# Ledger of designs, part 6: VHH binders against Protein FAM237B (FAM237B)

Target 1, 88 residues: Protein FAM237B (FAM237B), of Homo sapiens (Human) (a0a1b0gvd1)
Amino acid sequence: DFEFQKGVLASISPGITKDIDLQCWKACSLTLIDLKELKIEHNVDAFWNFMLFLQKSQRPGHYNVFLNIAQDFWDMYVDCLLSRSHGM

## First folded at step 23 (VHH)

Design l2 (from u1 with S104T)
Fold by ESMFold2, fold request of step 24:
Structure l2 (fold): chain B 88 residues (1-88), chain A 121 residues (1-121)
Amino acid sequence: as target 1 above (88 residues)
Amino acid sequence: QWQLVESGGGLVQAGGSLRLSCTASGFTFSRYRMGWYRQTAGNEREWVAFIYTGGTTTYADSVKGRFTISRDNAKNTVYLQMNSLKPEDTAVYYCAAKTYVLGTVTSYDYWGQGTPVTVSS
């Protein structure tokens, strides 16, 4: 669910409290599965379960991978958000 | 102060190849999504490719399969390998560092001076 997904990022950016554009959120999540060729089910919940796994993993380096993917996601998401606003 | 310096542009015949480089200083390169844009006279600057902090790459449809973006964080350098060049690829190519603060829409946008590429018929 969306509250779970947003909660994954809230641990590193508590300011994610504003309304999220769900279309951009979904599109960017699915796009990252494809672009990074992640070996997970192709759906938004699967992406965020993978992100949570990386975030909570105690294996060295997984947290850095989590942070990098989170930043990539956010950059793509904001681009998407601004593109939709440009269409106004 | 931050700096982005492009190199590798020039004249090339259609079907040829060029490799552009952009070396960064004055900021933590590995934390920035890097990209290439291009601009022709009388037109808006056009996005070409991004390489994200996690290594993900994206491309404009017009260059997919012909251009490859890559980065070397140890050298603070991003590259654009341009193959199968067409006359319509003629432009000034700009290196950019474009990142949003996570959880916000606050942006950091840094631009190079541009390197001209001319593809002759």
Scores: ipSAE 0.449, ipTM 0.762, lowest interface PAE 1.5, mean pLDDT 88
Fold by OpenDDE, last read:
Structure l2 (fold): chain B 88 residues (1-88), chain A 121 residues (1-121)
Amino acid sequence: as target 1 above (88 residues)
Amino acid sequence: QWQLVESGGGLVQAGGSLRLSCTASGFTFSRYRMGWYRQTAGNEREWVAFIYTGGTTTYADSVKGRFTISRDNAKNTVYLQMNSLKPEDTAVYYCAAKTYVLGTVTSYDYWGQGTPVTVSS
């Protein structure tokens, strides 16, 4: 559910309310699972459920982890969009 | 007034190691993805490694397991530890900083002047 996922990221990137490029969105979600070696199922829903978990967690440090991952996701997502726009 | 200054390049024998540094000034370092590229004469620049704003790292396949990128935001510096160097790693290495505008598909890039790395056989 991309609307759900957008909701998770909206607090960090308000501009995400725009139409999502699904290809880049999915790719970046999965890539981050790999790059960060997250111990979750390798699918987009699992990634964003994990993100939600971190965002809502009361455990110290979890929110910072959420912020860092969210920031990296946005960076990667924009990179993906730019690369596609330039034929890269 | 932004600036990226690379250092640490030089001549090294195959199998050796080098550590490149890139010090930034004139912009908010912690808000930038930092990265290293390399280029040889007559060829396009190729990306080597990125460290994103949140700390995630990624590497080109050709350097995975040998190179490590890291950053020290307090020092406005990004590093590239290069181990097990090969002649194929010979190139001018460029430091790059990239930032993104939230809510848009806009980015800004800064580049250093490069530091040469020569790996002899």
Scores: ipSAE 0.800, ipTM 0.902, lowest interface PAE 0.5, mean pLDDT 92
Fold by OpenDDE, look of step 23:
Structure l2 (fold): chain B 88 residues (1-88), chain A 121 residues (1-121)
Amino acid sequence: as target 1 above (88 residues)
Amino acid sequence: QWQLVESGGGLVQAGGSLRLSCTASGFTFSRYRMGWYRQTAGNEREWVAFIYTGGTTTYADSVKGRFTISRDNAKNTVYLQMNSLKPEDTAVYYCAAKTYVLGTVTSYDYWGQGTPVTVSS
């Protein structure tokens, strides 16, 4: 559910309510699974369920991991948008 | 006011190693994606490696397994460890910084002056 995914990220960035490019969103989610070698299923839903898990976890350090991944996701997402806008 | 200064380039034999450094000033280093590009005469600049704000790294296929990018936010420095160098790695290497804001597509980027790397066969 895309609205659920936006909700996870919206907790740290209210600006996420603007229109989302689904292609970039999905691609970046999957790419981060690979780049970070996350031990989850290789699909977008699994990635954001994992993000939610980290966000809600009471374990020390998990929220910081969530923040770092969220920041990296947005960096990559914006890069994807910019690349597409330039025809790259 | 902002500045990126590369160092560590030079001449090295094939199979050798170099470590490039890029020191930043004039902006909040920890909030920037840092990366390296390279360019040869007559060709377009190509990306080599990125290290994102949260620490995720990514590499061009041509350098995977040989190059390692890292950052030290306390020193405002990004590094590129280059191992198993090949003649085709010969280029001017440029440091780049880009910042993003969550929820927006606004970005700001800076470039260094470049440092030359020559790998002899």
Scores: ipSAE 0.772, ipTM 0.890, lowest interface PAE 0.6, mean pLDDT 93

Design l6 (from u1 with D109E)
Fold by ESMFold2, look of step 23:
Structure l6 (fold): chain B 88 residues (1-88), chain A 121 residues (1-121)
Amino acid sequence: as target 1 above (88 residues)
Amino acid sequence: QWQLVESGGGLVQAGGSLRLSCTASGFTFSRYRMGWYRQTAGNEREWVAFIYTGGTTTYADSVKGRFTISRDNAKNTVYLQMNSLKPEDTAVYYCAAKTYVLGSVTSYEYWGQGTPVTVSS
Protein backbone atom coordinates (compact mmCIF):
# COMPACT_ATOMS: atom_id res chain seq x y z
CA ASP B 1 0.00 0.00 0.00
CA PHE B 2 1.45 3.33 -1.10
CA GLU B 3 0.29 5.30 2.00
CA PHE B 4 2.07 2.73 4.19
CA GLN B 5 5.18 2.93 1.99
CA LYS B 6 5.31 6.73 2.06
CA GLY B 7 4.74 6.64 5.82
CA VAL B 8 7.94 4.66 6.38
CA LEU B 9 10.04 7.51 4.96
CA ALA B 10 7.87 10.29 6.36
CA SER B 11 8.95 9.38 9.90
CA ILE B 12 12.47 10.65 9.12
CA SER B 13 11.58 13.30 6.49
CA PRO B 14 8.22 14.87 7.42
CA GLY B 15 8.41 17.26 4.45
CA ILE B 16 7.56 14.52 1.95
CA THR B 17 4.37 15.55 0.13
CA LYS B 18 1.66 13.73 -1.82
CA ASP B 19 3.30 14.88 -5.07
CA ILE B 20 5.37 11.71 -5.34
CA ASP B 21 5.95 10.09 -8.74
CA LEU B 22 4.56 6.55 -8.37
CA GLN B 23 6.37 5.19 -11.43
CA CYS B 24 9.79 6.23 -10.11
CA TRP B 25 8.88 5.12 -6.58
CA LYS B 26 7.91 1.63 -7.74
CA ALA B 27 10.84 1.24 -10.12
CA CYS B 28 13.43 2.31 -7.55
CA SER B 29 11.95 0.09 -4.83
CA LEU B 30 12.07 -3.00 -7.07
CA THR B 31 15.53 -2.11 -8.40
CA LEU B 32 16.93 -1.94 -4.86
CA ILE B 33 15.60 -5.44 -4.09
CA ASP B 34 17.65 -6.67 -7.05
CA LEU B 35 20.77 -4.57 -6.50
CA LYS B 36 21.09 -5.32 -2.80
CA GLU B 37 20.08 -8.96 -3.41
CA LEU B 38 17.50 -8.76 -0.64
CA LYS B 39 15.99 -12.11 0.31
CA ILE B 40 12.40 -10.92 0.09
CA GLU B 41 9.55 -11.22 -2.39
CA HIS B 42 10.06 -9.09 -5.51
CA ASN B 43 7.30 -6.70 -4.53
CA VAL B 44 7.22 -3.02 -3.57
CA ASP B 45 5.25 -3.66 -0.35
CA ALA B 46 7.78 -6.34 0.64
CA PHE B 47 10.62 -3.83 0.24
CA TRP B 48 8.94 -1.27 2.48
CA ASN B 49 7.95 -3.91 5.06
CA PHE B 50 11.65 -4.83 5.22
CA MET B 51 12.56 -1.13 5.60
CA LEU B 52 10.03 -0.76 8.43
CA PHE B 53 11.49 -3.85 10.12
CA LEU B 54 14.97 -2.29 10.04
CA GLN B 55 13.63 1.06 11.23
CA LYS B 56 11.82 -0.44 14.24
CA SER B 57 14.41 -3.11 15.10
CA GLN B 58 16.00 -3.03 18.56
CA ARG B 59 19.27 -4.51 17.26
CA PRO B 60 22.24 -2.11 17.16
CA GLY B 61 23.13 -1.08 13.63
CA HIS B 62 19.75 -1.87 12.02
CA TYR B 63 18.67 1.77 12.13
CA ASN B 64 21.89 2.82 10.39
CA VAL B 65 21.28 0.18 7.70
CA PHE B 66 17.75 1.58 7.33
CA LEU B 67 19.11 5.12 6.90
CA ASN B 68 21.71 3.99 4.34
CA ILE B 69 19.16 2.17 2.21
CA ALA B 70 16.74 5.10 2.52
CA GLN B 71 19.43 7.47 1.23
CA ASP B 72 20.22 5.09 -1.66
CA PHE B 73 16.52 4.92 -2.51
CA TRP B 74 16.11 8.69 -2.39
CA ASP B 75 19.15 9.33 -4.60
CA MET B 76 17.81 6.89 -7.20
CA TYR B 77 14.27 8.25 -6.92
CA VAL B 78 15.27 11.88 -7.44
CA ASP B 79 17.48 10.94 -10.42
CA CYS B 80 14.47 9.13 -11.90
CA LEU B 81 12.16 12.08 -11.19
CA LEU B 82 14.49 14.66 -12.75
CA SER B 83 15.22 12.44 -15.75
CA ARG B 84 11.49 12.14 -16.50
CA SER B 85 10.96 15.90 -16.07
CA HIS B 86 13.57 16.52 -18.82
CA GLY B 87 11.96 13.97 -21.11
CA MET B 88 13.57 10.84 -22.47
CA GLN A 1 37.83 23.63 0.03
CA TRP A 2 36.65 20.43 -1.59
CA GLN A 3 38.76 18.41 -4.04
CA LEU A 4 38.36 15.27 -6.19
CA VAL A 5 41.55 13.98 -7.83
CA GLU A 6 41.46 11.19 -10.42
CA SER A 7 44.45 9.03 -11.28
CA GLY A 8 45.30 5.78 -13.05
CA GLY A 9 44.49 6.72 -16.64
CA GLY A 10 46.75 5.93 -19.56
CA LEU A 11 47.29 3.97 -22.76
CA VAL A 12 46.33 0.29 -22.85
CA GLN A 13 45.80 -2.35 -25.53
CA ALA A 14 42.33 -3.70 -26.28
CA GLY A 15 41.47 -6.56 -23.94
CA GLY A 16 43.61 -5.04 -21.20
CA SER A 17 42.76 -3.63 -17.80
CA LEU A 18 43.13 -0.37 -15.88
CA ARG A 19 42.15 0.71 -12.40
CA LEU A 20 41.13 4.32 -11.87
CA SER A 21 41.24 5.97 -8.45
CA CYS A 22 39.60 9.15 -7.18
CA THR A 23 40.57 10.61 -3.80
CA ALA A 24 38.33 13.12 -2.06
CA SER A 25 38.96 15.85 0.52
CA GLY A 26 37.10 18.81 2.01
CA PHE A 27 33.71 17.09 2.46
CA THR A 28 32.30 14.07 4.30
CA PHE A 29 33.06 11.38 1.71
CA SER A 30 30.93 8.66 3.32
CA ARG A 31 27.76 10.75 2.91
CA TYR A 32 28.05 10.99 -0.87
CA ARG A 33 27.15 8.66 -3.69
CA MET A 34 30.33 8.37 -5.80
CA GLY A 35 30.39 7.88 -9.53
CA TRP A 36 32.32 7.77 -12.77
CA TYR A 37 31.43 9.45 -16.03
CA ARG A 38 33.29 9.56 -19.35
CA GLN A 39 33.41 11.95 -22.27
CA THR A 40 34.76 12.02 -25.83
CA ALA A 41 35.37 15.27 -27.70
CA GLY A 42 32.19 16.83 -29.03
CA ASN A 43 29.86 14.52 -27.14
CA GLU A 44 27.86 14.70 -23.92
CA ARG A 45 29.35 13.25 -20.76
CA GLU A 46 28.13 9.66 -20.33
CA TRP A 47 27.32 8.03 -16.99
CA VAL A 48 29.36 4.88 -16.31
CA ALA A 49 28.79 3.74 -12.74
CA PHE A 50 27.66 4.78 -9.26
CA ILE A 51 28.35 3.40 -5.82
CA TYR A 52 25.80 4.68 -3.30
CA THR A 53 26.34 5.54 0.37
CA GLY A 54 24.63 2.29 1.36
CA GLY A 55 26.95 0.27 -0.90
CA THR A 56 24.56 -0.28 -3.81
CA THR A 57 26.29 -0.29 -7.23
CA THR A 58 24.81 0.56 -10.63
CA TYR A 59 26.31 0.39 -14.11
CA ALA A 60 25.60 1.58 -17.62
CA ASP A 61 24.63 -1.31 -19.92
CA SER A 62 27.71 -0.73 -22.07
CA VAL A 63 30.07 -1.60 -19.18
CA LYS A 64 28.14 -4.19 -17.15
CA GLY A 65 30.23 -7.28 -16.47
CA ARG A 66 33.48 -5.53 -17.49
CA PHE A 67 33.73 -2.65 -14.99
CA THR A 68 33.52 -2.78 -11.20
CA ILE A 69 33.10 0.26 -8.95
CA SER A 70 34.15 0.11 -5.30
CA ARG A 71 34.88 2.50 -2.43
CA ASP A 72 37.08 2.69 0.65
CA ASN A 73 35.60 5.23 3.06
CA ALA A 74 38.66 5.06 5.32
CA LYS A 75 40.83 6.31 2.43
CA ASN A 76 38.19 8.68 0.97
CA THR A 77 38.72 6.88 -2.33
CA VAL A 78 36.49 5.44 -5.05
CA TYR A 79 37.84 3.01 -7.66
CA LEU A 80 36.83 1.88 -11.13
CA GLN A 81 38.30 -1.46 -12.20
CA MET A 82 38.03 -1.62 -15.99
CA ASN A 83 38.55 -5.07 -17.55
CA SER A 84 38.23 -6.33 -21.13
CA LEU A 85 38.76 -2.82 -22.43
CA LYS A 86 37.61 -1.91 -25.95
CA PRO A 87 38.62 1.00 -28.20
CA GLU A 88 35.09 2.38 -27.60
CA ASP A 89 36.02 2.89 -23.93
CA THR A 90 38.50 5.61 -24.96
CA ALA A 91 37.48 8.80 -23.15
CA VAL A 92 38.33 11.23 -20.38
CA TYR A 93 36.98 9.68 -17.16
CA TYR A 94 35.56 11.98 -14.49
CA CYS A 95 34.93 11.27 -10.82
CA ALA A 96 31.78 12.76 -9.26
CA ALA A 97 30.28 13.00 -5.77
CA LYS A 98 26.52 13.51 -5.59
CA THR A 99 23.82 13.43 -2.92
CA TYR A 100 20.23 14.59 -2.48
CA VAL A 101 18.84 15.72 0.86
CA LEU A 102 16.34 13.07 2.04
CA GLY A 103 12.80 14.16 1.19
CA SER A 104 14.05 16.97 -1.10
CA VAL A 105 15.42 17.63 -4.57
CA THR A 106 18.18 19.80 -3.04
CA SER A 107 21.47 18.41 -4.33
CA TYR A 108 25.20 18.66 -3.65
CA GLU A 109 27.52 17.77 -6.50
CA TYR A 110 31.32 17.83 -6.93
CA TRP A 111 33.41 16.95 -10.02
CA GLY A 112 37.02 16.04 -10.67
CA GLN A 113 39.17 17.36 -13.54
CA GLY A 114 39.31 14.02 -15.34
CA THR A 115 41.89 11.36 -16.22
CA PRO A 116 42.34 10.34 -19.89
CA VAL A 117 42.09 6.70 -20.97
CA THR A 118 43.12 5.52 -24.45
CA VAL A 119 42.41 1.96 -25.58
CA SER A 120 44.27 1.03 -28.78
CA SER A 121 43.64 -1.78 -31.19
Scores: ipSAE 0.529, ipTM 0.770, lowest interface PAE 1.0, mean pLDDT 88
Fold by OpenDDE, fold request of step 24:
Structure l6 (fold): chain B 88 residues (1-88), chain A 121 residues (1-121)
Amino acid sequence: as target 1 above (88 residues)
Amino acid sequence: QWQLVESGGGLVQAGGSLRLSCTASGFTFSRYRMGWYRQTAGNEREWVAFIYTGGTTTYADSVKGRFTISRDNAKNTVYLQMNSLKPEDTAVYYCAAKTYVLGSVTSYEYWGQGTPVTVSS
């Protein structure tokens, strides 16, 4: 559910309501699972369910982890878009 | 008035180690993805390692397991620990700082002047 995923990220980036490049979105989601060695299923839905879990968690530190991952996701997503725009 | 200053380059034998540093000034360091690139004469600059704003790291395949990127936001410094160096690692290494605008497909990037690394056989 792409709208669900956008909703999760929208909490820190309201501008995400604009059109999203699905290819970059999926790629970055999966890449972060690998880079951070997240112990979740290797699919986009699992990643964003995990993000939602962190966002809503009452455990100290989880929200900061959410913020950091969300920031990195955005960084990577923008990099992906820019790379594609440059033919890379 | 931003500045990135690399240091730590030099001559090292194959199998040796170097630690590069890049110190930033003139911008909010903690809000930037920091990265290392390298370039040899006549070739395009290639990325080596990134440490994203939130701390995630990634490496080019050619350096995985040998190089480690890290940052100290309190010192406005990013590091590249280079172990098991190979002659093919010889290049000028450049530090780059990139920031992203939340909610916008916009980025700003700054570059250092580079520090040379020579790995002899």
Scores: ipSAE 0.835, ipTM 0.922, lowest interface PAE 0.5, mean pLDDT 93
Fold by ESMFold2, fold request of step 24:
Structure l6 (fold): chain B 88 residues (1-88), chain A 121 residues (1-121)
Amino acid sequence: as target 1 above (88 residues)
Amino acid sequence: QWQLVESGGGLVQAGGSLRLSCTASGFTFSRYRMGWYRQTAGNEREWVAFIYTGGTTTYADSVKGRFTISRDNAKNTVYLQMNSLKPEDTAVYYCAAKTYVLGSVTSYEYWGQGTPVTVSS
């Protein structure tokens, strides 16, 4: 669910835009599963369920892990957006 | 206060290799995506490669398979290994550090001075 996925980031950054590029969003989500070697199914919804789990976890350190992954995701996502826009 | 200092540029014959380095100070290196751009005379800067804080790498099509970006957070250094160099790789290579504000395209960005690379026929 894409609205759910956006909601995970919106809870920590209300500035998220509604003009999300799905191609970049999906690609970056899947890439982070591979890079971080997450023990989850290889699909976008699984990635964001894991992110929500980290965000809501009461265990020490999980929120910091959430924030670090969220920052990497956003950096990759915006780089993807800009690379596609500049190719016009 | 902050600095990005490139090194390792020079003159090399086509088919050869160079390794560029960029050492950072004055900001939290481990929190930034690092990257390389290049610029030839009369053209805009061209993206070459990025490496993200978690190690994900991305490359421009023109350098895939020939260039490798890597980082060493303990040394605050990012590297670009350039193999199978062609005359068209001749450029000034710039190191850049960048991160975006979550949820927006607003960014924090630092640039190096550039290191020239010349690939001769």
Scores: ipSAE 0.334, ipTM 0.663, lowest interface PAE 2.1, mean pLDDT 86
Fold by OpenDDE, fold request of step 24:
Structure l6 (fold): chain B 88 residues (1-88), chain A 121 residues (1-121)
Amino acid sequence: as target 1 above (88 residues)
Amino acid sequence: QWQLVESGGGLVQAGGSLRLSCTASGFTFSRYRMGWYRQTAGNEREWVAFIYTGGTTTYADSVKGRFTISRDNAKNTVYLQMNSLKPEDTAVYYCAAKTYVLGSVTSYEYWGQGTPVTVSS
């Protein structure tokens, strides 16, 4: 559910409601699972379910983890878009 | 007013180690993805390692397992620990700082002047 995923990130950046590049979105989601060695299923839905879990968690520190991952996701996503716009 | 200053480069034997530092000034360091690139004469600059604003790290395949990027936001400094150095690691190493705008496909990037690393066989 891509709209669900956008909703999770939109809580931090309302601008994400705009049209997004699905290829970059999926790639960055999966890449973050690998880079951070997240103990979740290796798929986009699992990543964003995990993000939602962190966002809604009442455990101290989880929200900060959410923010950090969300920031890194956006950095990577923008890099992906910029690379594609340059013909890469 | 912004500045990135690399240091720690030099001559080292194969198998040796070096630790590069890059100190930033004139901008909010913690809001930037920090990275290292390297370049040899006649070749294009290639990325080596990134540490994103949230702390995630990534490495070029050629340096995975040997290099480690880290940052100290309190010191406005990013580091590159280089172990098990090889002659092919010889290059000028450049520090880069890149910031992104949430919800917008915009970025700003700064570059240092580089520090040379020579690995002898």
Scores: ipSAE 0.832, ipTM 0.920, lowest interface PAE 0.5, mean pLDDT 93
Fold by ESMFold2, fold request of step 24:
Structure l6 (fold): chain B 88 residues (1-88), chain A 121 residues (1-121)
Amino acid sequence: as target 1 above (88 residues)
Amino acid sequence: QWQLVESGGGLVQAGGSLRLSCTASGFTFSRYRMGWYRQTAGNEREWVAFIYTGGTTTYADSVKGRFTISRDNAKNTVYLQMNSLKPEDTAVYYCAAKTYVLGSVTSYEYWGQGTPVTVSS
């Protein structure tokens, strides 16, 4: 569910909801499952459930892992977004 | 003042190896996705590889399997190990620090001055 997915990042960056490119969002989510070799189902909802788990976990270090993956996702997503707008 | 300083470029025969280094100062290195780009005469600068803040690596298809990017956050240094070099790898290689503010398209970009690499047949 896309509204759930956006909610995970909105807690650390309010206003993230405007004009999200769904294709880039989906592609980057799936790509990170592969590149990070995450042990989860290969679908977008699974990725964001995992991100929520890290965000809400009380275990030391999980929130730092969440922030690192979120930043990696965002960098990849914006590159995708700009590529589509500039034909790259 | 921020700075990115590349080193390790030079002349090498086809099939050979080089290791490029880039040392950063004047910004919090661990918060930036680091990358390498290269440029040949008369062409636009081409992306080669990224190493993300969280450690994820990505590569251009033309170098995948031959080049390895890595970083040492304690030394503010990013590396590019280039193996099985080909004449078409001849270029000026640029180190870059490039990230976006989370939730925004606002970017921070820092560039090195470049280190030339020549691969001879």
Scores: ipSAE 0.586, ipTM 0.807, lowest interface PAE 0.9, mean pLDDT 88
Fold by OpenDDE, look of step 23:
Structure l6 (fold): chain B 88 residues (1-88), chain A 121 residues (1-121)
Amino acid sequence: as target 1 above (88 residues)
Amino acid sequence: QWQLVESGGGLVQAGGSLRLSCTASGFTFSRYRMGWYRQTAGNEREWVAFIYTGGTTTYADSVKGRFTISRDNAKNTVYLQMNSLKPEDTAVYYCAAKTYVLGSVTSYEYWGQGTPVTVSS
């Protein structure tokens, strides 16, 4: 559910309510699974369920991990948008 | 006011190693994705490695397994450890810093002056 995924990221970025490029969103989610070697299923839903888990976890350090991944996701997402807008 | 200064370039034999450094000033280093690019005369600049704000790293296929990017936020410095160097790695290497605004497609990017790397066969 795409609205669910936006909801997870919206906790740290209220501006996420604007239109989202679905292709970049999906690509970046999957890329981060690979780059970070996350031990989850290789799909977009699994990534954001994992993000939700970290966000809601009471375990020390998990929220910081969530923030770092969320920041990296946004960096990559914006890069994807900019690259596409330039034909790259 | 902002500045990126690369260092560590030079001449090295094939199979050798170099460690590039890039020191930043004039901006909040920890909020920037840091990266290395390289360019040869007559060719387009190509990305080599990124280390994102949250620490995720990524590499061009041509350097995977040989190059390692890292950062020290306390020193405002990003590094590129280059091992098993090849003649085709010869280029001017540029440091770049890019920041993104959460919730907005807004970014700011800064570039260094470049440091030359020559790998002889």
Scores: ipSAE 0.794, ipTM 0.900, lowest interface PAE 0.5, mean pLDDT 93

